# VHH binders against Protein DOG1-like 4 (DOGL4), part 159

Target 1, 232 residues: Protein DOG1-like 4 (DOGL4), of Arabidopsis thaliana (Mouse-ear cress) (q84jc2)
Amino acid sequence: MSKMRNLVEEKFLEFYESWVIQLELYLHQLLIAHNNNTMSETELRHLISKLTTHHKAYYTAKWAAIREDVLAFFGSVWLNPLENACSWLTGWKPSMVFRMVDRLRKSRVVLVEAQVKKLEELRVKTKFDEQKIEREMERYQVAMADRKMVELARLGCHVGGESVMVVEAAVRGLSMGLEKMVKAADCVRLKTLKGILDILTPPQCVEFLAAAATFQVQLRRWGNRRHYVTHS

## First folded at step 16 (VHH)

Design kf20 (from kf1 with Y102G; framework vhh_7z1x_3)
Fold by ESMFold2-Fast, scan of step 16:
Structure kf20 (fold): chain B 232 residues (1-232), chain A 122 residues (1-122)
Amino acid sequence: as target 1 above (232 residues)
Amino acid sequence: QVQLVETGGGLVQPGGSLRLSCTASGFTFSSYVMSWVRQAPGKGLEWLSGISGSGGHTEYADSVKGRFTISRDNAKNTLYLQMNSLQPDDTAVYFCAKWDEGTGTTYEFDHWGQGTQVTVSS
């Protein structure tokens, strides 16, 4: 019951803190690589592979955790309020990463017309997939409000073994629906990330990953500083 | 007022060892990931190793893995690099570096040390 939920949250909090620390260690490598034009394509691809593997590890851990308690990812305790405020369906909004891609157009390594065309095609597809998920979430929320939530609220009025088991079954059903939707959003995130990295050259990939990691670490630090100043 | 000062460089023979130190001031040292970076003659900057604020996480470049060890003493505001089995290719100026999340204006390290010269020759 409640103990199991707390254990899942505690385990993922420990994982996430470690994961973000490792991301910052990779960021330091990306910063040096970004400013070093003597690195070989093999060396750059190896660094990009480390970042790709790191992000895959996050989704492996997340999907294991949401199978046990998807609601922990809505208003997560391992994220500060600023990080939670910037969240879209338990993670980053896929279309937002194209703002970071736009910065690459002003870098020393100019994007060729073929890359610009492919990135625009990917942007359009990403926005379409994003909107599709938003419609599915709206339908889910409406359905929950009309039927399942009314039933859950009714059952919550009673105390006893039989009503507890029925409430648990209902909550499990609702959670399975949310799990599928969160995984669908994560699939759009992974496809968008892979698509960008497949279009960009290795130096451009390094700059993009550095920008993404910088934003993620800065957002966490700014949110934590606000909490430190206001509550300590 | 952030200051980073490296010491411990010098001339060493191949197969020898050196320990570099970086003394930090002007910021909460234990709250920052710190890195060692070098620049060899005729080459660009090479990231060597990084360590989390607590010291619980470390990462190494493949070129130094198994030979170099990064550590820190937060009570002394000091970062270390223990270098073993030194090779002529390790000849470089060694820097400690800090990235400050508060700047946001560039994707570069905000603070660098003075650098300390390491020369590996017979």
Scores: ipSAE 0.717, ipTM 0.892, lowest interface PAE 1.3, mean pLDDT 84

Design kf21 (from kf1 with Y102H; framework vhh_7z1x_3)
Fold by ESMFold2-Fast, scan of step 16:
Structure kf21 (fold): chain B 232 residues (1-232), chain A 122 residues (1-122)
Amino acid sequence: as target 1 above (232 residues)
Amino acid sequence: QVQLVETGGGLVQPGGSLRLSCTASGFTFSSYVMSWVRQAPGKGLEWLSGISGSGGHTEYADSVKGRFTISRDNAKNTLYLQMNSLQPDDTAVYFCAKWDEHTGTTYEFDHWGQGTQVTVSS
């Protein structure tokens, strides 16, 4: 069958469902904090820290899982089709997050000129890092399309035991390359998130995190409703 | 139409207990994370506790952790808050709240109950 769940997929599906539910619980806290100007800076920083820790927990679990089966993260069973369609190298596209930052330009607490400059510098650096990964992905795909690799894939286990071993070794090598690329993309994601939070004030961080969590939860709900209607 | 109705508030002495209820209608209750929020006199809204649709996940503000317990009965479309060891600082109007994902761009809860007054005083 084309899509059988393995142990990695089952374990990560359970983790991800729990992780998203916890994200929505944090979203409720962010919504109240965003609309409550009486919270202290210490209280806001504590909430921001909870979200940062939560996102780090995701990458800890993801990196453990991709070490075992990186291909599970391409067309993930724990994501609905809409979430999968919006993925860039197994996650959110780093430059896209600056669309959430654009919302801060419309808030009551306006970004000062120094923050706007730092955010633009970060956006440019993020796009540069993103393009480096895209070039590596292109080289990876070109290598996959190489005539020798295509011929090896056609042969598969069809020729016998020796061919099977060679194909398995090649697939393992390709999976390791893909794992390295996914981790590189995740590092850009984490650097971008940290960079934005370091530039923003605590109230602005809360608004940014609320926007990001809202998008993530809303996208999942839109996709799940469409899937439910189709399946029903 | 979405409706949330809180009950169970009242006057209680310090160290006392109250159980708040929120009856929900007009939406699929079990599909939504629900929260308890309060507003003390002269202060802003304070998030207290949240619970997942299934009831399997709960979260508490540090100010109420260990004293308050959130729960739900999806068959009855009812959300509960068990409040123990009540303090004068717990005096507030208590609201149950649902976040409407359709208006997520506003970053606000769209559906609130009427509130129920809790007064902790001699």
Scores: ipSAE 0.724, ipTM 0.892, lowest interface PAE 1.1, mean pLDDT 85

Design kf22 (from kf1 with Y102F; framework vhh_7z1x_3)
Fold by ESMFold2-Fast, scan of step 16:
Structure kf22 (fold): chain B 232 residues (1-232), chain A 122 residues (1-122)
Amino acid sequence: as target 1 above (232 residues)
Amino acid sequence: QVQLVETGGGLVQPGGSLRLSCTASGFTFSSYVMSWVRQAPGKGLEWLSGISGSGGHTEYADSVKGRFTISRDNAKNTLYLQMNSLQPDDTAVYFCAKWDEFTGTTYEFDHWGQGTQVTVSS
């Protein structure tokens, strides 16, 4: 039996398609909340909670899938080529959110000095954590090209039980290293998202989440449209 | 040109039922999430319900959950809102809405219908 996708890819494709549809349903709610100054703080907090729960659900599903097959997240079949081109270590680049906040600030979001200071402190911390992960990725890529890996590739050219076992063990080790790195990147994403939301007021949180959801949904639409047009 | 037209509003007594329709044209209806939104007198816009392009996913505001049902007929390019157990607080102008893309400095629906008035009164 030949499959275009493995079981992890099939399950996560189904999950992700459902997750993005739900994100767009939440986007519709955020669009109304953003343009309604009569909503109570309780109502705004409830909507913000729905979005944070939704994002946490994504990472719960992702981390379960990565434990089974982390390589599925490098060149993901559930993402179109444009979404894949915009990915940094299997997801959004954490520092991108500060550009979104800055863009909104120039338009409608009025931030007080205390918020600006806290956002700058968070930005510096996020960039530091991001660079630390980039150094780990560099080390990982260098290790893939070192003499030991080249030697394993040569041994893999010969059919033999002992060589097969050594190659399989090496591949498992590589997958474990990638899983650790992807989870580290996801932890930076979650810390950055939580940090932004903790600094912003509920109306500012709604505007930020609307901007983030808009970007994700629009990027998917542009990529899906271009995919069909490009192959015509 | 995208066009959305709501119909089915009217006067109804408390506890009554009403079915709203939204006829869509100028876009591939089945490819878009559609929403029902209302504006009651003296209040801002309130999101009520949304439905995925296929109809496989639906979402409801707590205020209408269990009383209202959203549905769509993609062959007819029509969105529906079945409203049961209507209350005086349901009195509002009801709109169907679609989002295409961010084109400005504000995050808002870029396509709205004209609205249909629902009045729940004895």
Scores: ipSAE 0.764, ipTM 0.914, lowest interface PAE 0.8, mean pLDDT 86

Design kf23 (from kf1 with Y102W; framework vhh_7z1x_3)
Fold by ESMFold2-Fast, scan of step 16:
Structure kf23 (fold): chain B 232 residues (1-232), chain A 122 residues (1-122)
Amino acid sequence: as target 1 above (232 residues)
Amino acid sequence: QVQLVETGGGLVQPGGSLRLSCTASGFTFSSYVMSWVRQAPGKGLEWLSGISGSGGHTEYADSVKGRFTISRDNAKNTLYLQMNSLQPDDTAVYFCAKWDEWTGTTYEFDHWGQGTQVTVSS
């Protein structure tokens, strides 16, 4: 239903705007923590905990929303075109966070050999899990090109009576498949994030989270400004 | 172009109150998250509080929660910090700060005020 889909989009838009504002408030804390070598380990762990709780809250809200309307997350109305263009299965591409890890080369606390080894093991596993999901998505997209699906899509352009019911059932089935893939992708994201934070020291975690939050907030600001200019 | 000017600092007795102001110019004030940060003698920078562009979201460091209140008046391009129940360890230079853009390899605020001194002593 258009009304139900609109309500899901409106509710998640309100949530996401609030969530990003809170992320930027945490970013300000991370910027100070990153440049303050006098903070205790307890204080750093408390800040890291705020960020991990914040990210978990996002996935809790997202999974509730995709249960209602997963298609809202493909070409999301709460994301600008630049953010949507950078999305991989409704979110950040897991392997790309290792580019943020690479920036830890500039940290005041260098990565020890054991950390480098564990991060490389995690990177390989993450890339493998990511490729598995990509193959599943390819199979899904190929199935969408099946003659019966193409015919069903054509019927959807001129809905009426029996055709509406058939289209609704097919869309529901497709949505369930997408929901499974999105959840699988999100599980890889959460496992990758947790894995990195478990390997890194608290100061390194702050640097990593600062880099990630900076990229996310900056991408949104650049996309919003560019979108305004492009569509003016 | 972008300017942040803090005022309101001074000498107060323990248990006293001060209200700091930060006047902003050169940018769309209401569109930016703003923060208060301090630096005490012999310590690094400490983040104290932040407020969203609309004022709808605020956050505080545990050290000041319940004693300090951040607010803003977007019509006046002014950020405030109401400080109550001041303690000697609140003695510091207080800065307002704005983050707009990542500066390469440095994760820092891109705009700072010049600071205002707060001294809590009897």
Scores: ipSAE 0.678, ipTM 0.882, lowest interface PAE 1.5, mean pLDDT 85

Design kf24 (from kf1 with Y102L; framework vhh_7z1x_3)
Fold by ESMFold2-Fast, scan of step 16:
Structure kf24 (fold): chain B 232 residues (1-232), chain A 122 residues (1-122)
Amino acid sequence: as target 1 above (232 residues)
Amino acid sequence: QVQLVETGGGLVQPGGSLRLSCTASGFTFSSYVMSWVRQAPGKGLEWLSGISGSGGHTEYADSVKGRFTISRDNAKNTLYLQMNSLQPDDTAVYFCAKWDELTGTTYEFDHWGQGTQVTVSS
């Protein structure tokens, strides 16, 4: 029998579909703003604020959902296989956004030396934070492979459909550990995004956000079309 | 080939109304987010409104919110902009625009209509 979606998966699927549609609507605004040199700083800051609020809403919804079922975010049903293949701890890899920042260095919107220095410092800090999380995940996976956990898993299989409270407690503990790791990764994502936006001027922020939204929407459309053709 | 044709512009008095249409061809219209954009004399492009492929999601610039309504008829491959309570500063050439994810590396709308002129004057 195919896996049925649980309530957390159903609710987040509905949320995510709406969230991505709204992101694409914001992308259209960013595309016009990026190609308009007559917009005021106030107008640009307002648009940037709409995008930061939109990303904040995603993490608010995500953190509520992972509190209920963090495993729903590993191999997510609301993401296509290409999106899932490109995931690092249930989301985008923080250091990847610096590839988008590198395009600004070669863009018509010129970065000043002080910005380049601050962005490089942020890039190094972000990579360090990623490596720390990867080490914590490795430690977590080693703990999961502990002999007692392996024995509990085997016992659960041999007892058939019976729920054993000890096995349930162990699974709950594992889920809590994953929730902490996912939140740590999301904090690095938010710090990286905020850090970049704090360093960039409003026109540069718009270009950066346009690049990021373009990649996210493009990845989803590529994956959906390829998957449909292959498996329709 | 992708074609976008805007119609419905004209001269209108302040407080008046106009309905703009954009007829699309050469692509699966219902699969794309569409936008209305304008350019006033001596100013840059201003994004006004966008609508999802299904029509279920809409977004508006603060300058037109409550006065303009975007809609679409996917069976007719047509995008609409209902403009109410028009003001002299709404005078501009109005364009419909589509972004193509396959060529989006330039971060520009890759398909624009010819435009339709709206003049709000007494």
Scores: ipSAE 0.679, ipTM 0.870, lowest interface PAE 1.4, mean pLDDT 85

Design kf25 (from kf1 with Y102Q; framework vhh_7z1x_3)
Fold by ESMFold2-Fast, scan of step 16:
Structure kf25 (fold): chain B 232 residues (1-232), chain A 122 residues (1-122)
Amino acid sequence: as target 1 above (232 residues)
Amino acid sequence: QVQLVETGGGLVQPGGSLRLSCTASGFTFSSYVMSWVRQAPGKGLEWLSGISGSGGHTEYADSVKGRFTISRDNAKNTLYLQMNSLQPDDTAVYFCAKWDEQTGTTYEFDHWGQGTQVTVSS
């Protein structure tokens, strides 16, 4: 049988499955909107607002969950192995969304010079913030190794409950630091998403959001096919 | 190969009801979100409603909410749209649609049926 899940993992699995289903329902709306030149700006902005609200709901739920168990988000049970392999600090890598922006640059609805300049500035800022977090993670991994060695040495000198308490304290310290790094990464994700949507026109926002949702749904379905079981 | 076949359209008076059906083949029907979309004469495509693979999640456009009900029978590979309180503005060709994740780079529904005509008039 599979590993027993803790309460945070079970609750977030339930949330995430529902969240992804709703994302695909929004994707269907985005696909129609993208291919319909008769929609008003008000209608497009309403749809864009639904997507931004949906993504904010994800981060609200995630931040509540990581406060209780950040380690659940490293190798998440609600993600398939392919989704987990493509994760950067528990989510999408911020700079990768500019590959979707590059698609807009090649579309028939051309980005104006001012938009191209602002998107390039945002790309550079996003990569800078991303690298800062990567350096923090590297420092954390080094500190974790040093701490583990010291704690292993102490564990060898003590028996019973004292050794257990030392290990628990080390895990709690690690978890608090990871929570701060995950939140920092999520802030870069949200700033990048907001920045792109602020630069783009409503039709361009719809195309961008359709591209992003398409990638998330495709990645999940490709990974899930590895677990397809033929029953007869 | 994916096939979608819509039936159930026709002429109906304002305030009347129709039930549309879409029979699906060539894919694992229960694993896909399905949508109903319409196109009125001289207008673009309008998304109306969607339903999750299990049927546990449904969503509706504001224009049809409370009047239309989407449902599915996964054992029969069939999608339904129950349309009540029909109005002249509901006159359109109605399509069921499946999004194909393999060809998502075009950002369009890849699989449509031929559609079924609904005409609401006196």
Scores: ipSAE 0.712, ipTM 0.885, lowest interface PAE 1.1, mean pLDDT 85

Design kf26 (from kf1 with Y102E; framework vhh_7z1x_3)
Fold by ESMFold2-Fast, scan of step 16:
Structure kf26 (fold): chain B 232 residues (1-232), chain A 122 residues (1-122)
Amino acid sequence: as target 1 above (232 residues)
Amino acid sequence: QVQLVETGGGLVQPGGSLRLSCTASGFTFSSYVMSWVRQAPGKGLEWLSGISGSGGHTEYADSVKGRFTISRDNAKNTLYLQMNSLQPDDTAVYFCAKWDEETGTTYEFDHWGQGTQVTVSS
């Protein structure tokens, strides 16, 4: 392994490219299902389950990878610069999906009052969970600044075997702290996704998942072009 | 600019085979996931199969799995659907489709061909 060949980055790059290709295959199915009134509830639920399983597979692979190297997920090599710029704690910002939910209020299938109420309650809870994680990140960044100052002081005094071991232990502690924080953010993402799908009917779930997949695939393609025209 | 042209449809007996082709132009064919969809008389659109840009990933609807095979020739900008063990309920107009990234917020395929008619009957 050289510094240019991070095994975690190489393995996750291969996984992510395959995962996004499969997401686009599911997107094509969702687009057709959205405009098909002959599909049964069981057929729609089966498609929704495929998407749910696909998203869970992403987090299973991600959590295995961050256990090995969480820093690979900050400025990820498998994401283009636009995808990285739109990232919040190594992934999508949970509250942003409610903008996609707002599109359902303009759809052919109108949300009933009980659904609107439950979605607003979920939105508030999601924003609360986000703010809690943002405060944890602030505390982590402050601790990092303090540790950097200590490290600079040690470098000024010369390195010895004991100092090297203490620095290595500190780096491991920092990585473990980031891993827990990233997993906490991912739990909010999964909870938000599950919450939305539990509130929506199967046809509404298909429309929501189509909107989410469209955003992910479109953002990737726009970023890969670097010179693009967006359509609203 | 984007154009999709389907060919290869026709009349076939139950249990027969047909190979559909879709010739693409106006975009970098090898960079796009492509799908085959059909519309039977009096029914909505049904997604049948999809293939990644490289051809390395394929997926099929349960109704055609084991009977249909999707493939592509990127050097010829052509998508194929090999249909075996055809049944009367496979009678439909068959379309190839590409998702348009520029109109993704509309949740529709903007670029369809004219389709090719497949009729399975005695």
Scores: ipSAE 0.667, ipTM 0.863, lowest interface PAE 1.3, mean pLDDT 84

Design kf27 (from kf1 with T103S; framework vhh_7z1x_3)
Fold by ESMFold2-Fast, scan of step 16:
Structure kf27 (fold): chain B 232 residues (1-232), chain A 122 residues (1-122)
Amino acid sequence: as target 1 above (232 residues)
Amino acid sequence: QVQLVETGGGLVQPGGSLRLSCTASGFTFSSYVMSWVRQAPGKGLEWLSGISGSGGHTEYADSVKGRFTISRDNAKNTLYLQMNSLQPDDTAVYFCAKWDEYSGTTYEFDHWGQGTQVTVSS
């Protein structure tokens, strides 16, 4: 049995490499905008829109890809081992993004009390939605150990054509369940991101997006440097 | 020792052209996204253009799109900015910039060049 990348992995690898390069180009723009107090609100909103569109493009491509092969997103070949170790249901953990928000409290751009209250309400809701998905994933994993699934695995080893079709249908059902779970997690990510951007002023949005892009690009650089170092 | 040195600035009439160069040393040039940034007298920093390490991806600010072209020669560790159809509002000090890491609570470029002055006047 030879190991080969499937078509979904090859196409998404090409997409993701291009997507991350573009993110770093946007990061350079965010760094300059963050350190420029003369940019108009219109100019800042235009930059924020570029980042929002870029993230939406990622989820559009991801959802097309997971419909074909959701398992490609668990231990992804386009991510280094450090990026994979930091993943929660194939992406960033929604509640962790509030660590980027916490940096805004210590920044040159201060949050007003009304924003702090709205961000805390959003944090609580995000944590609730996240925990609900975690419980659903746990139930999914427990159901995989269910007697019927164990029996289907056994039948797959000692099987005529009819049993093969039944096993294939069960495997497709498992993949569909994972696809729905990943999409649910991505919906929480998008709602959290949109919620934060809706609460923040344009200069605060630029700083938040700069923090998020910095973390993503730096994590990739750290993982790639470590990965290409000679290991014993 | 990381060094960025810009050259090619000067005085030019409106509608003229200049090519800026940035020579890099002390790091693996081809592994880094590079940017051109300018600062006009009394104004803040303005990002103009960026280029990926391979040169395969480029991005431009709306103010310079169609007039300026960014390029790089990785064998020579040199970044270029070809500036055409220059306008008086293009008068500024032009810097090449590299971002490598985040330090503390500020999101700033790690390394800047010395800058090269471009003056567009009749």
Scores: ipSAE 0.714, ipTM 0.888, lowest interface PAE 1.2, mean pLDDT 85

Design kf28 (from kf1 with T103E; framework vhh_7z1x_3)
Fold by ESMFold2-Fast, scan of step 16:
Structure kf28 (fold): chain B 232 residues (1-232), chain A 122 residues (1-122)
Amino acid sequence: as target 1 above (232 residues)
Amino acid sequence: QVQLVETGGGLVQPGGSLRLSCTASGFTFSSYVMSWVRQAPGKGLEWLSGISGSGGHTEYADSVKGRFTISRDNAKNTLYLQMNSLQPDDTAVYFCAKWDEYEGTTYEFDHWGQGTQVTVSS
């Protein structure tokens, strides 16, 4: 079991390191596009599509990995301690992204009234979905503790091959519940990201994606620097 | 004291080749993604290519894919751009660029070289 779990972690670590490097390469493209008024809408949409495809690739790989070992995503070995501390249900907290959107209101590419209204509607919907998942996770944690305690107490009295099978079945059940919850959270993330990009113009999408990628890359650098900095 | 110095530009005929170099100093070169960017007369900045710190990952703009090759020599703190099958539309000032928003909250490259002029003319 440990060997299988380690294999999933090793495979996703290799994937994630490559994925983040590619994200930073796309960030460089976004920075130039953001500061270039001569790019066509077609060119901007192509770049936005590259980022959308890149994020979709992440969730495709993640969902394959969590089907094998969802627990690998809680305290992930491919994330530094700062990245892990900032995680909400194995990823970014959906409502946080609207703080990046708020920055667009003070940019050279201003939001029109219709966009502000649609973004507020999306913010409310995202917060509702997020809170629903938080309540489900809370209920899951309480139920998980109750079931685990009862089962461990029962197995303490009757040890043998049959007890091993019951423990394995219980662990699989707990993992399945977490997998469904992580996927639900990821669906909120993807719906929120798509919703924002559908509301924004191509130049605004570029600025938003640059802000999001900057935050992700900088958080990783700050965490890595703190870990490897030599103090005199 | 971050310094980026581009060399290797010049006049070349269509179909010709040039190799640009960018010598870096004042930072741990191997830890940074580096990019090549150009600006043609009367146009904005165009991102051309980027390379990871290790050199293991590269990315190219569609306009130069298959014609240009980015590489780096971390022992020499030097970034390269090999340009083949040059076209008149490749005429521009070529810059190497480093990004590190560590100093601010702007969405632009924080360190640029002075640039090197490439002119493709019959």
Scores: ipSAE 0.734, ipTM 0.896, lowest interface PAE 1.1, mean pLDDT 85

Design kf29 (from kf1 with T103G; framework vhh_7z1x_3)
Fold by ESMFold2-Fast, scan of step 16:
Structure kf29 (fold): chain B 232 residues (1-232), chain A 122 residues (1-122)
Amino acid sequence: as target 1 above (232 residues)
Amino acid sequence: QVQLVETGGGLVQPGGSLRLSCTASGFTFSSYVMSWVRQAPGKGLEWLSGISGSGGHTEYADSVKGRFTISRDNAKNTLYLQMNSLQPDDTAVYFCAKWDEYGGTTYEFDHWGQGTQVTVSS
């Protein structure tokens, strides 16, 4: 049933709930590190590495799950409605993280001109990669309306064994296409995150990661509370 | 009004033990991740340990792993830190910390207790 969770949804729900709790534990560490001027570069890099590993663990689990059922990630049951409304191709929109980067320019941790130039180059490249994926998604959606898909929808109306098998094969092909597209979007996300962290100093990385984790945890809390969203 | 009150600090000899408590009021305690943080004389804040709202997930800084245990009693709105094998370097003021939705946007904890002093000395 559409209201019942399948095994992929159940397993990923359990994984995601634990993953978000761990993210909030790391957020507490980031907030303390951000307000501490006595931490060594080695200590800061170790904390940054923990966050990087945590994000990579998410994509490892996600890619295993989408291999089994990519459609579970479109309208995910482990996300509240507000989180789902803010999703772009099953996750965060890569270019939006530069809003967290813009916050760094207004803080006491000042970016040097060389960093600003590299971040702008990365922003432009990220937007280009993003638009390329959006064009691929548009082509995918247009292909849904081509003559072959219209014919398959017509065949589905016959309820025969042969038409069922043909429709199932077409749906499998569509799922494989979505899996490839979702992985492409996730690769842009990981490249953007790595690019930002490679440009920033360790204290700037801590502030950036704190901002990103804050947004993710806050969005989940706002959606779960609902009364702040619906009251006036 | 959110209040966090730390107790249980004191003077202890090296190798000794202390149990710190943090009593919370003014919010739904079981819904929040809680942390223990310390500040040693002449040093900055050091994160020590954190615990999920349910108590099912815990994490520790390498400096205290295996020696300190974080726990909570949600029915009593109380957070605990059991400290064993105390060393002179553990001498610090110990704080209970909570982050809420606004604290993160300012990149700091909105609610701290006043702290409890732990002194490890022969």
Scores: ipSAE 0.685, ipTM 0.870, lowest interface PAE 1.3, mean pLDDT 84

